# VH-VL binders against Cap-specific mRNA (nucleoside-2'-O-)-methyltransferase 1: the designs that were tried, part 7

Target 1, 225 residues: Cap-specific mRNA (nucleoside-2'-O-)-methyltransferase 1, of Dictyostelium discoideum (Social amoeba) (q54wr1r214to438)
Amino acid sequence: IFINRAAVKMANIDKLADLLTPIIPVPGKPRDFIYFGDVCAGPGGFTEYVYWKKTRGGKIKGEEGLDLDDVVKGFGFTIKGQCDWNVEKFSKQIPIHNFVKEYGLDDTGNILKSENIRDFSSKVFYNTNGFGLQLFLADGGINTDGKESLQELMLQQLILCQILTMFETIGRGGNFVCKIFDTFTPFTIGLLYLVYQHFQSFSIVKPFTSRPLNSERYIICKNFL

## First folded at step 5 (VH-VL; framework fv_temelimab)

Design b6 (from b1 with heavy chain I103L)
Fold by ESMFold2-Fast, scan of step 5:
Structure b6 (fold): chain C 225 residues (1-225), chain A 124 residues (1-124), chain B 106 residues (1-106)
Amino acid sequence: as target 1 above (225 residues)
Amino acid sequence: QVQLVQSGAEVKKPGSSVKVSCKASGGTFSDYAMHWVRQAPGQGLEWIGAIIPDFGTAAYNQKFKGRATITADKSTSTAYMELSSLRSEDTAVYYCAREGYELTYGSTYYMDVWGQGTLVTVSS
Amino acid sequence: QIQLTQSPSSLSASVGDRVTITCSASSSISYMYWYQQKPGKAPKAWIYAASSLQSGVPSRFSGSGSGTDYTLTISSLQPEDFATYYCQQSYSTPLTFGGGTKVEIK
């Protein structure tokens, strides 16, 4: 069903951690409803998985009569252009018409710019009536796996900005998934410890679909305190 | 639309040092790694090193470590490459080039914009 | 360090010819990048991520390959295509270039 490899990866992570069931219900919504964010997420695999799972593969409208706005609503943030959203590649059966794509104040999608983080956070606050997100997904990375490449320095700043955006938008009881790499910097360790302090549970996992030789891992954080 | 403009040609004596500048305009300076690459007359391209202005830390080709110093000034959007203990074999055109990137899954990293080059001649 | 070997080092071709340039890496890498350089000028970004054309590059150019072997192909050579082409890897430091392939008029 899923053409995007990231959707399969997210399915594996969710099976391990049960990330789509909210601890605290959203006021005015059915018990199982969630708001979620997906940053650095083009072409949209994590988003595709969440909508598929929450809508039961698109069957929810026929069998339960629920509007999509009573099931799930996502907010996406990614670089505008080549690796942007590929909504046309999503399964035709998955309803996603209420998904919101954001590109920040300067319309670039660059998460490294504080004004873009503020713009995204403001829109999430407005659209969730101040309640915040029950799931925050951050799959930002680099396309080269070189051990000594300069891209490893850029990745440190990317992880920082993804974590800052999460702190600005996540609600109490929210779950957080973030791609990390084997960097060993004191700064990165400090960031992970800060995250660790703010969630009830913290795990580091390597999804089964990830290549054995790459440094890619995910932190899975449950129940924001 | 972004352009890289380098300083003018230099003639240096063996044992001296040279400092070449590269000014960026028309884009965000901090979002890109700035590379330095040289080309000796009639020869191929050789990577010297690079800097990410936001981190202020440079990476070098081991061949040039200890002789090359790469710096960046974000306030003037200018990168610099200083090469010390010059020898005749350091005679080359020196290029700066930005490495564009997207911080998203599937992003690309390559030297998409190049300066015009600075000829450095080392002769006695 | 990863060494890149380009073949041939030079070739002579006529307008309309199909030209193929190869680049072999000493170890497996992700992606290859290609640059076009004309005499007296800076290199221009030409092909990135093995097969993607830089904006403004004519569709007669194509790139392919994976692992250790990569190619640049020109389906029908034009006068403006006479230049030296370099491959480059960013998989690990130091960043390295191939020796270049000079495409000359027959």
Scores: ipSAE 0.006, ipTM 0.455, lowest interface PAE 11.5, mean pLDDT 79

Design b7 (from b1 with heavy chain I103F)
Fold by ESMFold2-Fast, scan of step 5:
Parts: sequence; structure tokens; C-alpha cells
Structure b7 (fold): chain C 225 residues (1-225), chain A 124 residues (1-124), chain B 106 residues (1-106)
Amino acid sequence: as target 1 above (225 residues)
Amino acid sequence: QVQLVQSGAEVKKPGSSVKVSCKASGGTFSDYAMHWVRQAPGQGLEWIGAIIPDFGTAAYNQKFKGRATITADKSTSTAYMELSSLRSEDTAVYYCAREGYEFTYGSTYYMDVWGQGTLVTVSS
Amino acid sequence: QIQLTQSPSSLSASVGDRVTITCSASSSISYMYWYQQKPGKAPKAWIYAASSLQSGVPSRFSGSGSGTDYTLTISSLQPEDFATYYCQQSYSTPLTFGGGTKVEIK
């Protein structure tokens, strides 16, 4: 079903937390419809999983056929290049034609640039009629290859920018998933506490598909206040 | 494309402090870590620390922790290194250097652009 | 702290000679970085990620190695290669440099 390891991780996380059912329905849409964002998202594993789950593997049937705009719509943001979107490897049965790929104001996909965050946020605002996202996914990472303090600072900046982009785009009642690594700086703790204060539910999990000694973890936050 | 320009030479007394500036031009300031490295006369290179301007926090070599303070001002694209409680052993050329990087699926970090250096002389 | 040991500390060679500089780390690391410094000048980035040449570096330079042992090689030494070469690791803080290898042309 899934070619990308990230899709398998997302399936594991979703099965644990039931992230794709909105607490607050999108006005003008069917009850189960969601807008979602997927940042640092190439080659598209999280996006593939969401479309697969929402379309039931492409098996949904309507009165006149499947109108994808009444089922799900995603907005992706990822760095341009070799780790960019790989839609050719998505399952052929999964309809994804309404998925929007964004690369920011400068067309680089660099989330560390505030202008790119603002550009992505503005596009999400206009495309959702100001309602915002019901699911925000952030799977960005840096190959730390051990205990490098500077790589930890850069990773913390990446996490900060992902969280800022989430705050700019998430709607009330939205769910948030973000990759984190084991760090115990005052900044990281403070940032996680800020996130904790804005959601009804906060959990830290290690997907079973991650290597045993890998520092990779995910925060799972439900119901944005 | 990116050029780093440092402040001029300083002569300081033991026990005083010095603040060296490093102004970036021609490229994006906030997207890169700024490192500080020193070189005593006839000696090798020694890393002091680094800052990511957007993040606002710095990492330090433990040898300099408590004496060195690294800051950045994004509005002027300038990084600073202040060293306090100066001793004659602190006489050196101080360099700033930009660290280029890529994130997400792998990262290569190295100091790809260097400033011209600032000579700090500490004499009694 | 990861200590980097460069060998030799200095060498003299003739134009056209093959020169090899070694850098040994006290523990295994993923990559090594090399800088060229000429007298009175700031260091210049020269080789990154063990084997990739910085833009503008002549093709006679090459880097190799993995784990604890890394090398910088000049296949045919030229007069402009007179400089001190430093290796550097970013695997663990504090970032550390080798002691340098001074290359002098006879």
C-alpha cells in the first residue's frame, strides 16, 4: 500500500490517536471533511496516508461519483530539490489531484524564512475561507548523527518554525503532529510547554517503526484551543 | 555572494572586555549559524561558539562559557562576540564565519564564508 | 572532546610533487572538513564532507577517508598551494581543529 516509510509512521500515529476526524466540522463541507497541512513533507508519505485514509483507498462512491473537494484537501510545503514530492510513487488508486504544493515566496520551500511562512499561511487562509486547518503535520528533521550542539540548535530552529507555521494556519479544534528529538534545553522545554498550553491533549510517542535507539519522537496534540 | 565584514583592531587592558562585530552583506543573514573562531599569534584555530540569529540562542565552547557572549541583531545583519575578563592569553585574531547548511533529510555543516579577522591585543 | 591530530606538522616539496596530509580523530566521526590559510589571511573553506571540493578549489585537490582517518591530497603541487591546511570536525561540540600542516615549496 505505502511505498514511503513516513506513511507507515503516520498510520501508526493515527491508529493510536484518531487524528483525521474533526471535532469542529468545516462550514459548508460534509462532517468528516478536513483541510490539512504537511510541512517539511517531501516525498509525501504523510500526505499519501491522509488521502488514502480519507478516500478509503479510493473506494468511496457518491451519487454522481467522488468529488474530492468534499472529502479532503491538503496543502504541502517542502524544500525544493531531490527530497521534493514524489507523486509518481503514490498508490494509483488514491486520488490526490486537489493537493496543493507550496514552496514559499522565494520558491525554495525553506521554512526557516519568515517570508515563506507568511506566504504559506496567507494561501492557507484564503483557500480555507479563514477557517484554517483541522490537521497540521510536521515531519522535518536534520541528520544529527550524534550529539552535535550546533545541529541541535539548527534542529530547534526548525521545530520552532514548524510550530510557528502551525500557529499561523491551524483552526480551532485542529490536531497537530510534530517530530521532535531528545533535547533538554530550556528553550525546547519552554516551546513544548507553550504548545501544551494551546491544546486539550498532549502526548509524546515513539512510533514502533522507529529504530530502538533513535532519538526520534512525535508530539501528538489534539483539539487546538 | 555573502561577505562578512568585521570591526577594526582593538587594544585592551587585562580585566577589561572587548566586543567584536561581524556584518553580513549580499545574502540571507537569519538562515545561517554564525561562528566565532580565534587564532593566537603563530597558533592554530580555536572555536569559541556560534549563534543562529532567528533562534536567538548561542552554543559555546566550555572553555569560554561565562566569559564569552555571542549575540545577533537581525535588523542590521550583524553578529557580535563579547569576551570579558581579558588576559594576555586572549591576544589573537578573532574571526566570524558563516555556517552553510541544508536540513530535513540530511545536513552538511561547515564554515563556508569567513570574515577578514579582528586583531585583539591584551597588554598590561 | 574530539582531538584531531594532523601529520606532518610541516613539509617542504617541489612544484609537481604529490603531497598527502593526514588527519586522525580520537573517536569515529562521519565527516571531515578542510581549510586553507595563507599567511596574514583568513582561512578559506577548501573541502567539505570529507571529499567534496568547495567552489573554486582546483581539481588537483582531493579528500578521502571515513571513521577516524582522513586525508587531503594535492596531486601536483603548484606555487599558489603554499599555505597551512587545517582539518576540522563538526560531529561533536566543541568543534575542534587539527594543529595544521604547513606546506612550503622548495
Scores: ipSAE 0.000, ipTM 0.469, lowest interface PAE 12.2, mean pLDDT 79

Design b8 (from b1 with heavy chain T104V)
Fold by ESMFold2-Fast, scan of step 5:
Order: C-alpha cells, then structure tokens, then sequence
Structure b8 (fold): chain C 225 residues (1-225), chain A 124 residues (1-124), chain B 106 residues (1-106)
C-alpha cells in the first residue's frame, strides 16, 4: 500500500519504539493526537506511514468519524523540486489534507540556511500554539557514491542542521528519529552526545528493510527532557 | 548573488610558500564547500582540495597533500589556500570556487561561482 | 582516480554549425559537469548533472550521457561560443577535469 521503502522503514522503527504514542498529551486534543515534523523527507514516505497508522489505515474519516485535526497533523520541510512531496500518490485511503508543506523563508526548502530553519520553527510554534512537536523525523541524505573524503563534511552539515531544527521545534516528551551513517567525525560524535543528554533514551538501530550492506542506521531518541 | 574576490598576484622564490585568500560576499559562507583549482599557463584545470567552513576539515588531492593547507575564517567569510615548498611548476593561476549542492537526493558537486583567479609566479 | 578524456582536443567550426564534444570517464560515474572558459577569464559553470543548464546558458547548449560517456552539444554555434570547454567529475575524489576542448572560429 505504501508508495516507497521509506514508509516501510518507518514502520519497522516505530514497531521497535512506539514513537507515535505521546507521553505528554497535547492540550485541547485527544490523548493520542500528535503534531509531527518530517524534514529532508520528500517524497513523503515517513509522512505517509504516520498518517496511515494514526488514521488506522484510513478508517478514521472527518465527516464519518473524528476530525483529522483531532488525530494527527504534520509539518514537512524538504527541498523544492524532484524530491519534493508526492502526496497525491499516497495510498488514496489515507486522509492527509491537513499536512503542511514548508519551504523556509527563501522558498527553497534548504535546511542548511539558518533563516529557513528559523522560518520553519516559527511556523511550527505558531501552528502548535507553542507546544511543539511530539515526533521529529529526519531522513536526510546526500548522493555521495564514491566521494568518501567529502562525504563526511557534507553529512556533518546536514546532521547539524537537522538536529538544530529538531531542538527548535520539539516539545517536551517528544521523540526524535534521525538517519546516520557509520562515517563520523569527532564533531558528529559530539553532536550525538549532545542529543543523548537531552532525551531519556537513545538507541541506534538498523531497520529490517535497509539493504544488508548499507551503513544506514537511525538514532531513536525518546522523551525530550 | 555571492561573489568571490581573491588576493592579488604573487611572485615567489623556489622553496618559499604562498597563501592566497578568497573572500565571499553575499550568501551564507558556511553552507557550501569552497574549492581550490589551479591552471598552469596554457594548461588545463587541476583540483587542489576543498573545505566546508563550518567544520574546518579539508579534503585534498593526494598530489598536494602535505604541501597544501586549506583553511577558512567564518568571521571574515574568507577561505585560504597555502602552498609550501614552491617549485617552478607551481606557477599557475589559482582559483577558488564555491560548490553548489542539493542535500536531498541527486546531490551535485559543481563549482557554480568562481573567483577571478590569483597568478602565482615561482621564479629564481 | 577517475581519468577524463575529452575528444577532440580542438576543433574549428563556423557560425551556425553543430558542435559535439565528448568526455569519456575511466570508470562508470553518475553525472558529468561542464565549464566554459574564455582566454584570461575564470571558468563559468555551464552544464551540471549531465544535462541541466546553468542559469543564463543559452538553450542551444545541451548535455547528455550516462555511465562512462558524456556529450556537450551546441546546436547552432554563435560567435560568443568560441571558448574552451572542460568536463569534470565529482563522483570520486580527487575531483578531476578533462583536458579541455578548444572551439575555434574557422
């Protein structure tokens, strides 16, 4: 039913960590409602999974059940273009009409620009009445096949900006998922330690659906302090 | 639009070192890799190395590793390339160039903005 | 190290001619990049990701190719197109350039 493997990877991560059940309920919302963010995430696999699970495969419909705004609301941030959102190709049984796509101050979706991070963060703050996100997903990557000596520099910048965006938008008790690779510098290790200090639990996992030879891993951080 | 302005021409003795600067104006200096490329008179282009200013860690062409040092100063939006143990064959125009890239799928490392070049002449 | 071989090293052509420049990589790569350089000037970004034109590049230019073989084509050569064109790979470090193709007026 899912349009891409990212949704299947998210399903496996969530199964291990129960990421979509908030510890601190959102004021004015039902107990299991969440606001979530999905950065560097086009074409939308993680977003598709979250909406699918929260709507119970589309069985929750506005006029025929609970309003979607009482179930889940997502905020997306990705570069405009070919890796942009493809929500019209999501499973047609999944309601997603309240999903918000953001592209930052300069309308490019470039998370490496601090003004775009601030613009995204301010919109999340406004739209959540200052409560912040209960789930932050960061699945960013770059095509560096064969570029080993530049790969670490590019990935450091990406990881830094994803983590900064998370810190500016996540609410207390929120959960964080971020893609990482085995290539680390002391700088990246320091960033991961900083993240570790701000959550009650920190795990590194390899999703079942990731290719066996792939160095792709995810940090799963539960309960922002 | 970002512009790159390089330091002026240098004449150096064999065995000495030269340090070329490249100042960026406009844009976010730290977000992009800064490359150094040289071109000997009448010859083609040769990559020396690159740095992402936020991290200070540089990547080098092995041909220049040990002689070239690439650094960046974010406070002045300036990148530097220092080349030591100069020889006559190091005589070339040295260019800095900013790398444009996409952080999500299909990243391309092309040098989309170039400095005007700095002629370094090594002669006795 | 990936070596790039450009062909031809130079060519003479007239205004209105179709010009084709080829760049061959010693191993398979994902994308090729092209730069235009005029005498005494810095190179200018021209084509990226094999086929995408840099902003301001005339539509008479096109790029194509995959794997080891890439091509830059000028459909109808204009006076301002006389320059040296370099291909470049970013697939593996060190970044390498082709030897250049000089397009001269006939």
Amino acid sequence: as target 1 above (225 residues)
Amino acid sequence: QVQLVQSGAEVKKPGSSVKVSCKASGGTFSDYAMHWVRQAPGQGLEWIGAIIPDFGTAAYNQKFKGRATITADKSTSTAYMELSSLRSEDTAVYYCAREGYEIVYGSTYYMDVWGQGTLVTVSS
Amino acid sequence: QIQLTQSPSSLSASVGDRVTITCSASSSISYMYWYQQKPGKAPKAWIYAASSLQSGVPSRFSGSGSGTDYTLTISSLQPEDFATYYCQQSYSTPLTFGGGTKVEIK
Scores: ipSAE 0.000, ipTM 0.446, lowest interface PAE 12.8, mean pLDDT 79

Design b9 (from b1 with heavy chain I103Y)
Fold by ESMFold2-Fast, scan of step 5:
Structure b9 (fold): chain C 225 residues (1-225), chain A 124 residues (1-124), chain B 106 residues (1-106)
Amino acid sequence: as target 1 above (225 residues)
Amino acid sequence: QVQLVQSGAEVKKPGSSVKVSCKASGGTFSDYAMHWVRQAPGQGLEWIGAIIPDFGTAAYNQKFKGRATITADKSTSTAYMELSSLRSEDTAVYYCAREGYEYTYGSTYYMDVWGQGTLVTVSS
Amino acid sequence: QIQLTQSPSSLSASVGDRVTITCSASSSISYMYWYQQKPGKAPKAWIYAASSLQSGVPSRFSGSGSGTDYTLTISSLQPEDFATYYCQQSYSTPLTFGGGTKVEIK
């Protein structure tokens, strides 16, 4: 819908789980610095929230002159085209110039292709000196207007690919947020149990800002083991 | 434009199996779900199932579970439907039809391209 | 499973007539899809998402409806429109089709 709605959802989730404070500091960075990933989330509401929160609405207090690279750095991956990143519409007070937009090996942004996952993962590895991400955000969805019967198959693969990308990029102690829907198959349940086994805590929540009858939920996973 | 070309007519005995192929050309195979629909002589359309080649997983109409197997070979852009334990009531024209999909887009697709059909006759 | 009931099962009409075909679902759905089939040929995509015409479909065709009740209308029947029309839902598995409405020459 509007970019601010996704940002408000992320704010609600962060208030519940305190996701932007790393338990393991990034070597060579200040203690509160994080690397984060945001996949399938065009036009970028989750990314806008993270940069806003970490830069204090564009104001960095305390040590004046602190470089953005000492505060936060994000890596984005989304479909190229109509639902692409819309960072030009972010508040101009929020510095976001170090945000990296990736579109995979074939330049489409299609996370359903394993070669694109590998390309994104290798770039994250290189850019984090192998340390990985402290926060992984996956807000992917599909349009099935009038075709909810295909939703199960399409969402299973999307959730699988988002989780695989998370496993390839997340660092020890990292936090994971992933959109899920109310369609449970043995495959999806098994996949969520696999995720459950790799984090210290696992929760399923419906943010207040989601519509009451919306099937949309989020898993919130803290402290990657 | 994409074309779906199906294998030729088959005559089978009760209890045997049939495997129908559907080859896509002129478009991207990976961006589409492939459906199988049958039509008995003088009757309406009945959905058998579908596969998304990128996922390798198929969904089936409960009526055909255990007898129908839908597969896809991305290297040859070909989808297959195998139906086992054939009965006389399985005599029908079998169609493949593609449906586009996209994640996180406002586009709407449906079974927009259909194969020419494959007549399967099951007789004693 | 969602049952689709088409009415009428057949109709006889003359060129220039207004024809309306109805499709009723046993439970509420978001959209309906329509296909045209001529004897001996594969179905052709005709109307999607209740009211959107497939590319190449003449403007005399229209679709409408919501919830459980949907209609396909031909404002002025032409000779090439004589065919069987099927409604179809994708809201719930299994995907189901209506029984078809055969539009015949009077």
Scores: ipSAE 0.028, ipTM 0.590, lowest interface PAE 7.3, mean pLDDT 82

